# VH-VL binders against NAD kinase (nadK): the designs that were tried, part 245

Target 1, 268 residues: NAD kinase (nadK), of Syntrophomonas wolfei subsp. wolfei (q0aze0)
Amino acid sequence: MKIILVNNRFKENTEKKAQEIAGQLSALNVEVIIDNGLDEPYAGTVDFIMVLGGDGTMLRAARRYGQRAIPVLGVNMGTVGFLSNIEINELAEYLPLILREEYSLEARMMLEVAVFQQQSLLTRVFCLNELLLRSNSPRMLSFALEISGQKLEPYRGDGLIVSTTTGSTAYSLSAGGPIADPQLDAFIVTPVASHIINKRPLVVSPEREISLHLLEEREAIIGIDGQIKMDFGAENRVLIKRAPHPLLMVNLKAKPFFTSIDRSLQRQ
Short names: E, the ipSAE of ESMFold2; O, the ipSAE of OpenDDE; V2, 0.75 times the mean of E and O plus 0.25 times the DockQ between their complexes.

## First folded at step 17 (VH-VL)

Design PP11 (from NN6 with heavy chain R57K; framework fv_ixekizumab; at its last look DockQ between E and O 0.88; V2 from the best seeds 0.79)
Fold by ESMFold2, look of step 17:
Structure PP11 (fold): chain C 268 residues (1-268), chain A 122 residues (1-122), chain B 112 residues (1-112)
Amino acid sequence: as target 1 above (268 residues)
Amino acid sequence: QVQLVQSGAEVKKPGSSVKVSCKASGGTFRSYAIHWVRQAPGQGLEWMGGIIPILGKADYNQRFKGRVTITADESTSTAYMELSSLRSEDTAVYYCARGHTWKTTHGYFDYWGQGTLVTVSS
Amino acid sequence: DIVMTQTPLSLSVTPGQPASISCRSSQSLLRDIGLNYLHWYLQKPGQSPQLLIYLGSDRASGVPDRFSGSGSGTDFTLKISRVEAEDVGVYYCMQALQTPLTFGQGTKLEIK
């Protein structure tokens, strides 16, 4: 059995704890690959991914491994977020269930994001929460949104968020978007500081294709899960669709989404 | 309480096809593989294949030469097994079963449907 | 394909006496983490199969403690310490290490 341990080496004693857990797993004859973000994603076949940390560490794991159809367990090392399932002090209790594969899975939709310059593909990336288009200067943007070839009236403002339902509690919420049940598959399109009053958030079928481009020359960026950024200009466009595979999140401990919303949001 | 309820018995002619349904209740449908096992009269159990609903991916026993198709409809929590080009040797009880795992390997079948008799006769 | 061989294929037992069924696989079913992917089922007359033992030795929920599983790798045994009338049926072992999943031929248990 081979497991990837994903950690954030910049938070608390997470590297020390990752080594301790790797030792415990190795004693059970589990092969462990540690991913602390320094190296390229491990390329070989693995059975399970364990994420040690908060929602941010899970976002990195999802971008790196989410398209491989591998179970991913969030293990919290601090106050509870939206994407962890168990606490670090509970791991020993649940480890036998992990090895015996006695857990359920929850699918979380991901975005596939393709950025072009004119007709040339520059990059393709996957994300769990959202794509953000925003101004990179004090000036606002004028930009176009197309949904499956249907052109909406132009947007003006600081930018736009295209999120999954999982991302509905992240930057989309701060920009005025709704909280969505993460069991739904949908895009949530949320304007950021729009000067067009009737530009409301949209909930869009996951089968749609979303396209964005600038209508005038401005310095802008594309942000991915709040962790990756790319320059974006008038000769660029971005195409967003549902990723081929969902993130497979492990459920060992019941987590009532609706009754925990307020506590979890205090950590955003 | 997990329960698997299958469609009713069918009588078919050689060369036709049959589609058996398996409706799951009392659990999370997409988290667990659904398997199909058949049993000819007076004979043992034979695994036909299984589906991983969360991925929409099926694995098949190749002895059926591509005659079996296994699908799942998450909106109705129902798995289907379709067997084509029926022969008299396909007369059997067809069971669905839920594995304890999300994938088609490693799983033990802790819940079984009641079985569906398919009779192939001219 | 992994071939599963059960012995005996038929067993006639006096009530209250023990019974033992062997299952052999053509390949080891033991994974490096110490788990054997071998499961046992009972099919009572006219019923669907039901799980008895999983992972070689663990009893399924509601299964009496007179049933036990043992063995590792390629050789596995199901034992019934005291056979009762309700134990009549056909017992199957199944490997789940790799696809296609395969069953033994079955062992028919009858009361004599």
Scores: ipSAE 0.710, ipTM 0.868, lowest interface PAE 1.7, mean pLDDT 91
Fold by OpenDDE, look of step 17:
Structure PP11 (fold): chain C 268 residues (1-268), chain A 122 residues (1-122), chain B 112 residues (1-112)
Amino acid sequence: as target 1 above (268 residues)
Amino acid sequence: QVQLVQSGAEVKKPGSSVKVSCKASGGTFRSYAIHWVRQAPGQGLEWMGGIIPILGKADYNQRFKGRVTITADESTSTAYMELSSLRSEDTAVYYCARGHTWKTTHGYFDYWGQGTLVTVSS
Amino acid sequence: DIVMTQTPLSLSVTPGQPASISCRSSQSLLRDIGLNYLHWYLQKPGQSPQLLIYLGSDRASGVPDRFSGSGSGTDFTLKISRVEAEDVGVYYCMQALQTPLTFGQGTKLEIK
């Protein structure tokens, strides 16, 4: 059995814990690879991924490994978030179940984000939460939103968020988006400080494609899960689709999403 | 309590196809693989294939040479097994079973359907 | 494919006496983490198979303690300490290490 431990190199406690867990797993003849984000993602086949830390670490793990259809377990290490399933002090208890592969899985839709320079693909990224288009200046952006070939009225504002249902409790929420059931597959399109005060978020079928481009010669930024940043100009276009594979999140114990929303949001 | 309920008995002609259903209830559907096992009269058990519902990915016993198609409908918690180009040798009781893992490997079959008799005769 | 070989293929036992069934695999079913992907099933007459033993030695829920599984690697044994009338049926071992999953030939247990 081979397991990847994903931790945050900037959090010493997660690194230390990763090493400890690696030792424990090795003693059980489990091959362990520690991924602190410094190196390229491990390219070999693995059976399980443990994410040690918070939501940010999970988002990174999802981008790095989510397309590989590997179970991913969020192990919370004292942070507040929505993407962890167990606490670090519970890991020992659930380890036998993990090794026996006796756990449930949740499929979480991911985004496939493709950024183009004219007709050339610049980058393609899978992400769990959202894509953000925002102005890189104090001025509002004018941009075009197209959904499945349908051109909407031009948007004017600070930006736009295209989020998964998982991401609905992230930046989209702060921007006034709805909270979505994470078991539902959908896009959430949330305006950021729209010129139109009552511009409403859109809930869009995962079967549709979303396209964004600027309508003016201004500088903007594309943000992915709040971790990836890239410049975005008038000659760029972003295409957003449902990723071909969901993130397989491990569910070792029941976590009541709706009853925990208020508590979780209050802590963030 | 988890239950697997299969469709009723079938009588088919050689060369035709049969599609058997297996509806799961009493538990989560997408977290476990669903397998198909058949048993010819007086014979042993033969694994045909399995599907990972959460991925929609199926693994097959190559012995069937592409004649088997396994699908799953998560919305109805139902798995299907279609066997084409039926032969007399395909006469058997077909079982669905739940694997106690999400994968098609490593798991044991903790719950079984009641079986579906498929008779292939001219 | 992994070949599973059971012995004997038939067994007649007097009630109250013990029974033993062997299952041999053509390759080791022992994983590096110490798990044996060998499972035992019982198919009673006119019924669907039912799980008896999983992972070589663990009894399924509701299975009497007179049933026990042992072995590792390529050699496995199912034992019934005291055979009862309700134990009549065909016993199958199955490997789940790799696809295709494969079964033993089955061992028919009858009451003498």
Scores: ipSAE 0.813, ipTM 0.908, lowest interface PAE 0.7, mean pLDDT 94
ESMFold2 (binder alone), look of step 17: mean pLDDT 92; pTM 0.948

Design PP12 (from NN6 with heavy chain R30K; framework fv_ixekizumab; at its last look DockQ between E and O 0.89; V2 from the best seeds 0.78)
Fold by ESMFold2, look of step 17:
Structure PP12 (fold): chain C 268 residues (1-268), chain A 122 residues (1-122), chain B 112 residues (1-112)
Amino acid sequence: as target 1 above (268 residues)
Amino acid sequence: QVQLVQSGAEVKKPGSSVKVSCKASGGTFKSYAIHWVRQAPGQGLEWMGGIIPILGRADYNQRFKGRVTITADESTSTAYMELSSLRSEDTAVYYCARGHTWKTTHGYFDYWGQGTLVTVSS
Amino acid sequence: DIVMTQTPLSLSVTPGQPASISCRSSQSLLRDIGLNYLHWYLQKPGQSPQLLIYLGSDRASGVPDRFSGSGSGTDFTLKISRVEAEDVGVYYCMQALQTPLTFGQGTKLEIK
């Protein structure tokens, strides 16, 4: 059996704990790959992914591994957030269930993001929370949104967020979007500081294709999960679709979403 | 709590096809593979294949792959097995079963449907 | 394909006496983490199969402790310490290490 441990190497606590857990797993003849962000993602066959840390570490794991149909367990090491399932001090209790594969899964929709220059594909990335288009200067953007070939009236403002339901409690919420039930598959399209009053957040079927491009020459960026930035200009377009595979989140312990919303939001 | 309820018995002519349904209730449909196992009269159990609902992917016993199609409908929590080009040797009870894992390997079958008798005769 | 061979194929037992069923696989079913992917089922007359033992030795929920599983690798045994009338039926072992999943031929247990 082979397991990836994902941690954040810039937090000493997670580095030491990852080594400790790797030792415990190795004593059970589990092969362990530690992914602290230093190396390229492990490319070989893997049975399970364990994320040690908060929502940010889970976002990196989802981008690196989310399209590979591997169960992913969030293990909280401090602040709970929205994406952890068990606490670090409970891991030993649940380890037999992990090895026996006695757990359930929740599917979480991901975005597939394709960025073009003119007609050429520049890059394709996946994300769990959101794509952000925003101005990279004091000036507003003028941009076009198309949904399955349907052109909306132009947008003008600081930018736009295209989020999953999982991402509804992240930047989309701060920009005025709704909190969505993570059991739903949908896009949530949230304007950022729009100067056009009729531009309200939209909830869009996951079967739609979403396209964005600038209508004027401006410096803009695309942000992915608040962790990756790409320059974006008048020569670029971005196409957003539901990713081919959901993130497979492991459920070992019941975590009621609605009764914990306030606690989780205080910790963001 | 968890229940698998299959469609009723069928009588078919050789050369036709049959589609058996398996409706799951009382649990999370996506999380667990659904397997199909048949049993000819007076004989043992034979695995035909299974579906991984969270991925929409089926694995087949190769002796049936050209004739069997296994699908799932998440909105109704129902798995289906369709067997084509029926022969008299296909007369059997067809069971669906739920594995304890999301994939088709490693799993033990903790819940079984009641079985569906398919009789192939002219 | 992994071939599963059960012995005996038929067994008559006096009530209250022990019974033992052997299951042999053509390949090892043991993974390096110490788990054997071998499972046992009972099919009572007129019923669907039901899980008895999983991962070689673990009893399924509600299964009496007179049932036990043992063995590793290629050789496995199901034992009933004291056979009761309700234990009548056909016992199957199944490997789940790799597809296609395969069953033994079955062992029919009867009361003398």
Scores: ipSAE 0.758, ipTM 0.888, lowest interface PAE 1.3, mean pLDDT 91
Fold by OpenDDE, look of step 17:
Structure PP12 (fold): chain C 268 residues (1-268), chain A 122 residues (1-122), chain B 112 residues (1-112)
Amino acid sequence: as target 1 above (268 residues)
Amino acid sequence: QVQLVQSGAEVKKPGSSVKVSCKASGGTFKSYAIHWVRQAPGQGLEWMGGIIPILGRADYNQRFKGRVTITADESTSTAYMELSSLRSEDTAVYYCARGHTWKTTHGYFDYWGQGTLVTVSS
Amino acid sequence: DIVMTQTPLSLSVTPGQPASISCRSSQSLLRDIGLNYLHWYLQKPGQSPQLLIYLGSDRASGVPDRFSGSGSGTDFTLKISRVEAEDVGVYYCMQALQTPLTFGQGTKLEIK
């Protein structure tokens, strides 16, 4: 059995814990790869991914390994978030179940984000939470939103978020988006400080495609899961689709989403 | 308790196709693989294939040479097994079973359907 | 494909006496983490198969303690310490190490 431990190199406690867990797993004849984000993702086949840390680490792990259809377990290490399933102090208890593969899975829709320079693909990224288009200046952006080829009225504002239901409790929420059931597949399109005060978020079928481009010569930024940043100009366009693969999140114990929303949000 | 309920007995002509259903209840559906196992009269058990509902991916016993198609509908918690180009040798009781893993390997079959008799005769 | 071989293919046992069934695999079913992907099923007359032993030695829920599984690698044994009338049926071993999953031929247990 081979397991990837994903931790945060900027958090010493997660690194130490990763090494400790690696030792324990090795003693059980489990091959362990530690991924602290410094190097390229491990290219070999693995059976399981443990994410040690918070939501940010999970988002990174999802981008790096989500396409590989590998169970991903969030192990919380004292952070507040929505993407961890167990606490670090519970790992020992659940380790036998993990090794015997006695766990349930939850499929979480991911985004496929493609950024183009005219007709050329600049980058393609899979992400778990959201794509953000925002102004890189104090001025508002004017941009076009197309959904399945349908051109909406031009948007004017600070930006726009296209989020998964998983991401509904992230930046989209702060921007006034709805909280969505993570078991539901959908896009959430949330305006960021729209010129139109009552511009409402859109809930869009995962079967549709979303396209964004600027209508003026302005400097903007594309953000992905709050971790990837790239410049975005009038010559660029972004295409957002449902990723062909979901993230397989391990559910070792029941975690009531709706009953925990208030508590979780209050802590953030 | 988890239950697997299969469709009723079928009588088919050689060369035709049969599609057997297996509805799961009493537990999660998409988190576990669903397998199909058949048993010819007086013979042993033969694994036909399995599906990972959460991925919609199926693995097949190549012995069937592409005649088997396994699908799953999460909305109805139902798995299907279609066997085409039926032969007399395909006469058997067909079982669905739940694997205790999400994938088609490593798991054991903890729950079984009641079986579906498929008779192929001219 | 992994070939599973059971012996004997038939067994007649007096009630109260022990029974033993062997299952051999053509390759090791032992994983590096120490798990044997060998499972035992019982198919009683007119019924669907039911899980008896999983992972070589663990009894399924509701299975009496007179049933036990042992072995590792390529050689496995199912034992019944005291055979009862309700134990009549066909016993199958199955490997789940790799696809295709494969079963033994089955061992028919009858009461003498």
Scores: ipSAE 0.729, ipTM 0.880, lowest interface PAE 0.8, mean pLDDT 94
ESMFold2 (binder alone), look of step 17: mean pLDDT 90; pTM 0.940

Design PP13 (from NN6 with light chain N36T; framework fv_ixekizumab; at its last look DockQ between E and O 0.89; V2 from the best seeds 0.79)
Fold by OpenDDE, look of step 17:
Structure PP13 (fold): chain C 268 residues (1-268), chain A 122 residues (1-122), chain B 112 residues (1-112)
Amino acid sequence: as target 1 above (268 residues)
Amino acid sequence: QVQLVQSGAEVKKPGSSVKVSCKASGGTFRSYAIHWVRQAPGQGLEWMGGIIPILGRADYNQRFKGRVTITADESTSTAYMELSSLRSEDTAVYYCARGHTWKTTHGYFDYWGQGTLVTVSS
Amino acid sequence: DIVMTQTPLSLSVTPGQPASISCRSSQSLLRDIGLTYLHWYLQKPGQSPQLLIYLGSDRASGVPDRFSGSGSGTDFTLKISRVEAEDVGVYYCMQALQTPLTFGQGTKLEIK
């Protein structure tokens, strides 16, 4: 059995814990790869991924390994978030179940984000939470939104968020988006400080495609899960689709999403 | 209580196809692989394939040479097994079974359907 | 494919007497983490197979303690300490180490 431990190199406690867990797993004849984000993702086949830390670490793990259809377990290490399933002090208890592969899985829709320069693909990224288009200046953006080829009225504002239902409790929420059931597949399109005060978020079928481009010569940026940033100009276009793969999140213990929303949000 | 309920008996002609259903209840459908096992009269058990519902991916016993198609409908918690180009040798009781893991490997079958008799005769 | 070989293919046992069934695999079924992917099923007459022993030695829920599984690597044994009338049926071992999953030929247990 081979397991990847994903931790945050900037958090010493997660690094130390990863090493400790690696030792424990090795003693059980489990091959362990530690991924602190410094190196390229491990290319070999693995059976399980443990994410040690918070939501940010999970987002990174999802981008790095989500396409591989590997179970991903969020192990919370004292942070507040929505993407961890067990606490670090519970790991020992659940380890036998993990090794025996006796756990449930939850499929979380991911985004496929493609950024183009004219007709050339600049980058393609899979992400768990959202894509953000925002102005890189104090001035508002004017941009076009197309959904399945349907051109909406031009948007004017600071930006736009296209989020998964998983991401609904992230930046989209702060921007006034709805909280969505993570078991539901959908896009959430949330305006960021729209010039139109009453501009409402859109809930869009995962079967549709979303396209964004600027209508003016201004500087903007694309943000992905709050971790990837790239410049975005008038010659660029973003195409957003449902990723062909969901993230397989391990569910070792029931986590009541709706009953814990208030608590979780207060702590963020 | 987990239950697997299969469709009724079928009588088919050689060369035709049969599609057997297996509806799961009492548990989480997408968290477990669903397998198909057949048993010819007086013979042993033969694994045909299995599906991982959450991925929609199926693994097959290659001895069937592409004649088997396994699908799953999560909305109805139902798995299907279609066997094409039927032969007399395909006469058997077909069982669906739930694997205790999400994978098609490593798991054991903790719950079984009641079986579906498929008779292939001219 | 991993070949599973059971012996004997049939046995007749007097009630109260012990029974033993052997299952041999063409490859080791032991995983590096110490798990053995060998499972035993019982198919009673006119019924679907039912899980009896899993992972070599663990009894399924509701299975009497007179049933026990043992073995490692390629050689496995199912034992019934005291055979009862309700134990009549065909016993199958199955490997789940790799696809295709494969069964033994089955061992038919009858009462004398």
Scores: ipSAE 0.825, ipTM 0.913, lowest interface PAE 0.7, mean pLDDT 94
Fold by ESMFold2, look of step 17:
Structure PP13 (fold): chain C 268 residues (1-268), chain A 122 residues (1-122), chain B 112 residues (1-112)
Amino acid sequence: as target 1 above (268 residues)
Amino acid sequence: QVQLVQSGAEVKKPGSSVKVSCKASGGTFRSYAIHWVRQAPGQGLEWMGGIIPILGRADYNQRFKGRVTITADESTSTAYMELSSLRSEDTAVYYCARGHTWKTTHGYFDYWGQGTLVTVSS
Amino acid sequence: DIVMTQTPLSLSVTPGQPASISCRSSQSLLRDIGLTYLHWYLQKPGQSPQLLIYLGSDRASGVPDRFSGSGSGTDFTLKISRVEAEDVGVYYCMQALQTPLTFGQGTKLEIK
C-alpha cells in the first residue's frame, strides 16, 4: 500500500506531525510519500491521500491529485473547516479502518479551467472552490460571460466568481452568492461589485461550458482557489467546465454539512 | 439495514439479451461497489463484474468479453446487469452483491440480492 | 486469474463433530500491510450466499463463535468446532486481491 501525506510546510506542527504519521505508517509496511508543496506532485500510483491541515491544504491536494480518482481524507489539526473529516488525535483509532478500506466516499465536483491566448491553450488547471476574474488596477473591468455559447449582456465591475458548490462558502459567499449543498453539482456564478447592470448570482447546470473574456484592454488576473494567480488580458479567454473526475472525499466520521456551517464560517 | 432487491425471473431465447436490476436501500448507494455473481444449476459461484457507482465505471470478468454490461442509476439506487447473445449455458441464478469497498477489488460481499433466475431455452 | 481450490468438495458430518474445509490459492493473498483478501461464504439450501468470514479470520455479524478462519499466504482453513443442523449448505472461499474475483468450487456440508 502507498499513501501520499499532504501537509503545509509553513505550519510547523503539521510538518512534525506528518513525520510522526509517516513513521507509524512505515512501521505497518505502508509506503509514504510526503507532499509539503515544495516539490512537484508525486507522479506514481497511490492508494490513498491523507491531508494534514485545514481547507487550504485540502485545496492544494485537490488541485494536485483530485483528477486521479484516489480517496482523500481530510485530517483537521485544530481549526474547524469544511473539508476535514476527522481530528488528528483520532487518526490512530481510525487507521485500521483506513487500511481495511472500511469507509465511505463523498464526491465533490471540481472545475476544469483552460486559459487561452487567442486560439492557443496556455494552461489547464483544476480547482475545488472557485475561479476569480478580477481587476488588477484601480479601474473596473468590462467583460463578457458566455454560457454554452449564449452571450449574456456585458458585465462591468470588479470581477466575477465561478465556483463549485463546495466553493459556495468561500469567496462566492462574501460576494453575495448562496450557500450550496456540496453534494450537488452546479456552477455558481457570482458578480463582484457589479455596477452597470443589476446582475444577480446564477446557479448553472454542471453540463454547461462557461467562457470569459475582456471587452476592453485592462490589467486583470485569474485567481484559482485563492492560491494561484495568472495574468489575464484582452488577448486571453478562459473556458470553465466540470472536471472529468470529482474529488473523492473519505468519510470515516459523520460531519453534517448544515449543522457545521456557522463554526466553519467563523474561520473565514 | 442494507437491502438488495432484484427483478423477477426471466425466460429468454438463445441469441437474445437479458437485463437484471438490483435496487439498493438502507445505505449509501454510490459509496460501494455493486457486484454480479452467477450460479448455474448445481454449480458454483462465478463473478461476472462490478460497478463503481461514484465513478460510473465497471470492471468485467474477461470470460464474458463483450457480452456483459453493468451500469448504475444513482437517482434510483439501482444497478443493472445486461447479458447479451444468450446461450443455453447462461441459464443460471444471477445475484447482485454489495462490496464493502468503493472499488471492485478487496471487497467482501456483506449483502446479497435474492437472485434472479434466467432460463435460456429454445 | 487466481485459481481457488477447495478440499473436500463434499463433507458429511455427524452433529456435534468438528468440520474443516481447506481453500488454496494459486497466488499469495497476503498484502504487505498484513491483510489477507480471502473471504468465506455460506449458501444455505434455497438461499443466497451470505458472508461468513472476511479478511481470512474475521467473523461477519451474527456468525457464531464455532466458526473460525485461519491461514496465510496460499493455504486457508475454515473450521466449525461443533457442526449444527443449520450449518448445512455449500461453503465458498473467494479471493478479492485482484480482478477477476474468483471463488473456490464449493464444499457441500451435509449432516449424516
Scores: ipSAE 0.683, ipTM 0.855, lowest interface PAE 1.8, mean pLDDT 90
ESMFold2 (binder alone), look of step 17: mean pLDDT 91; pTM 0.948

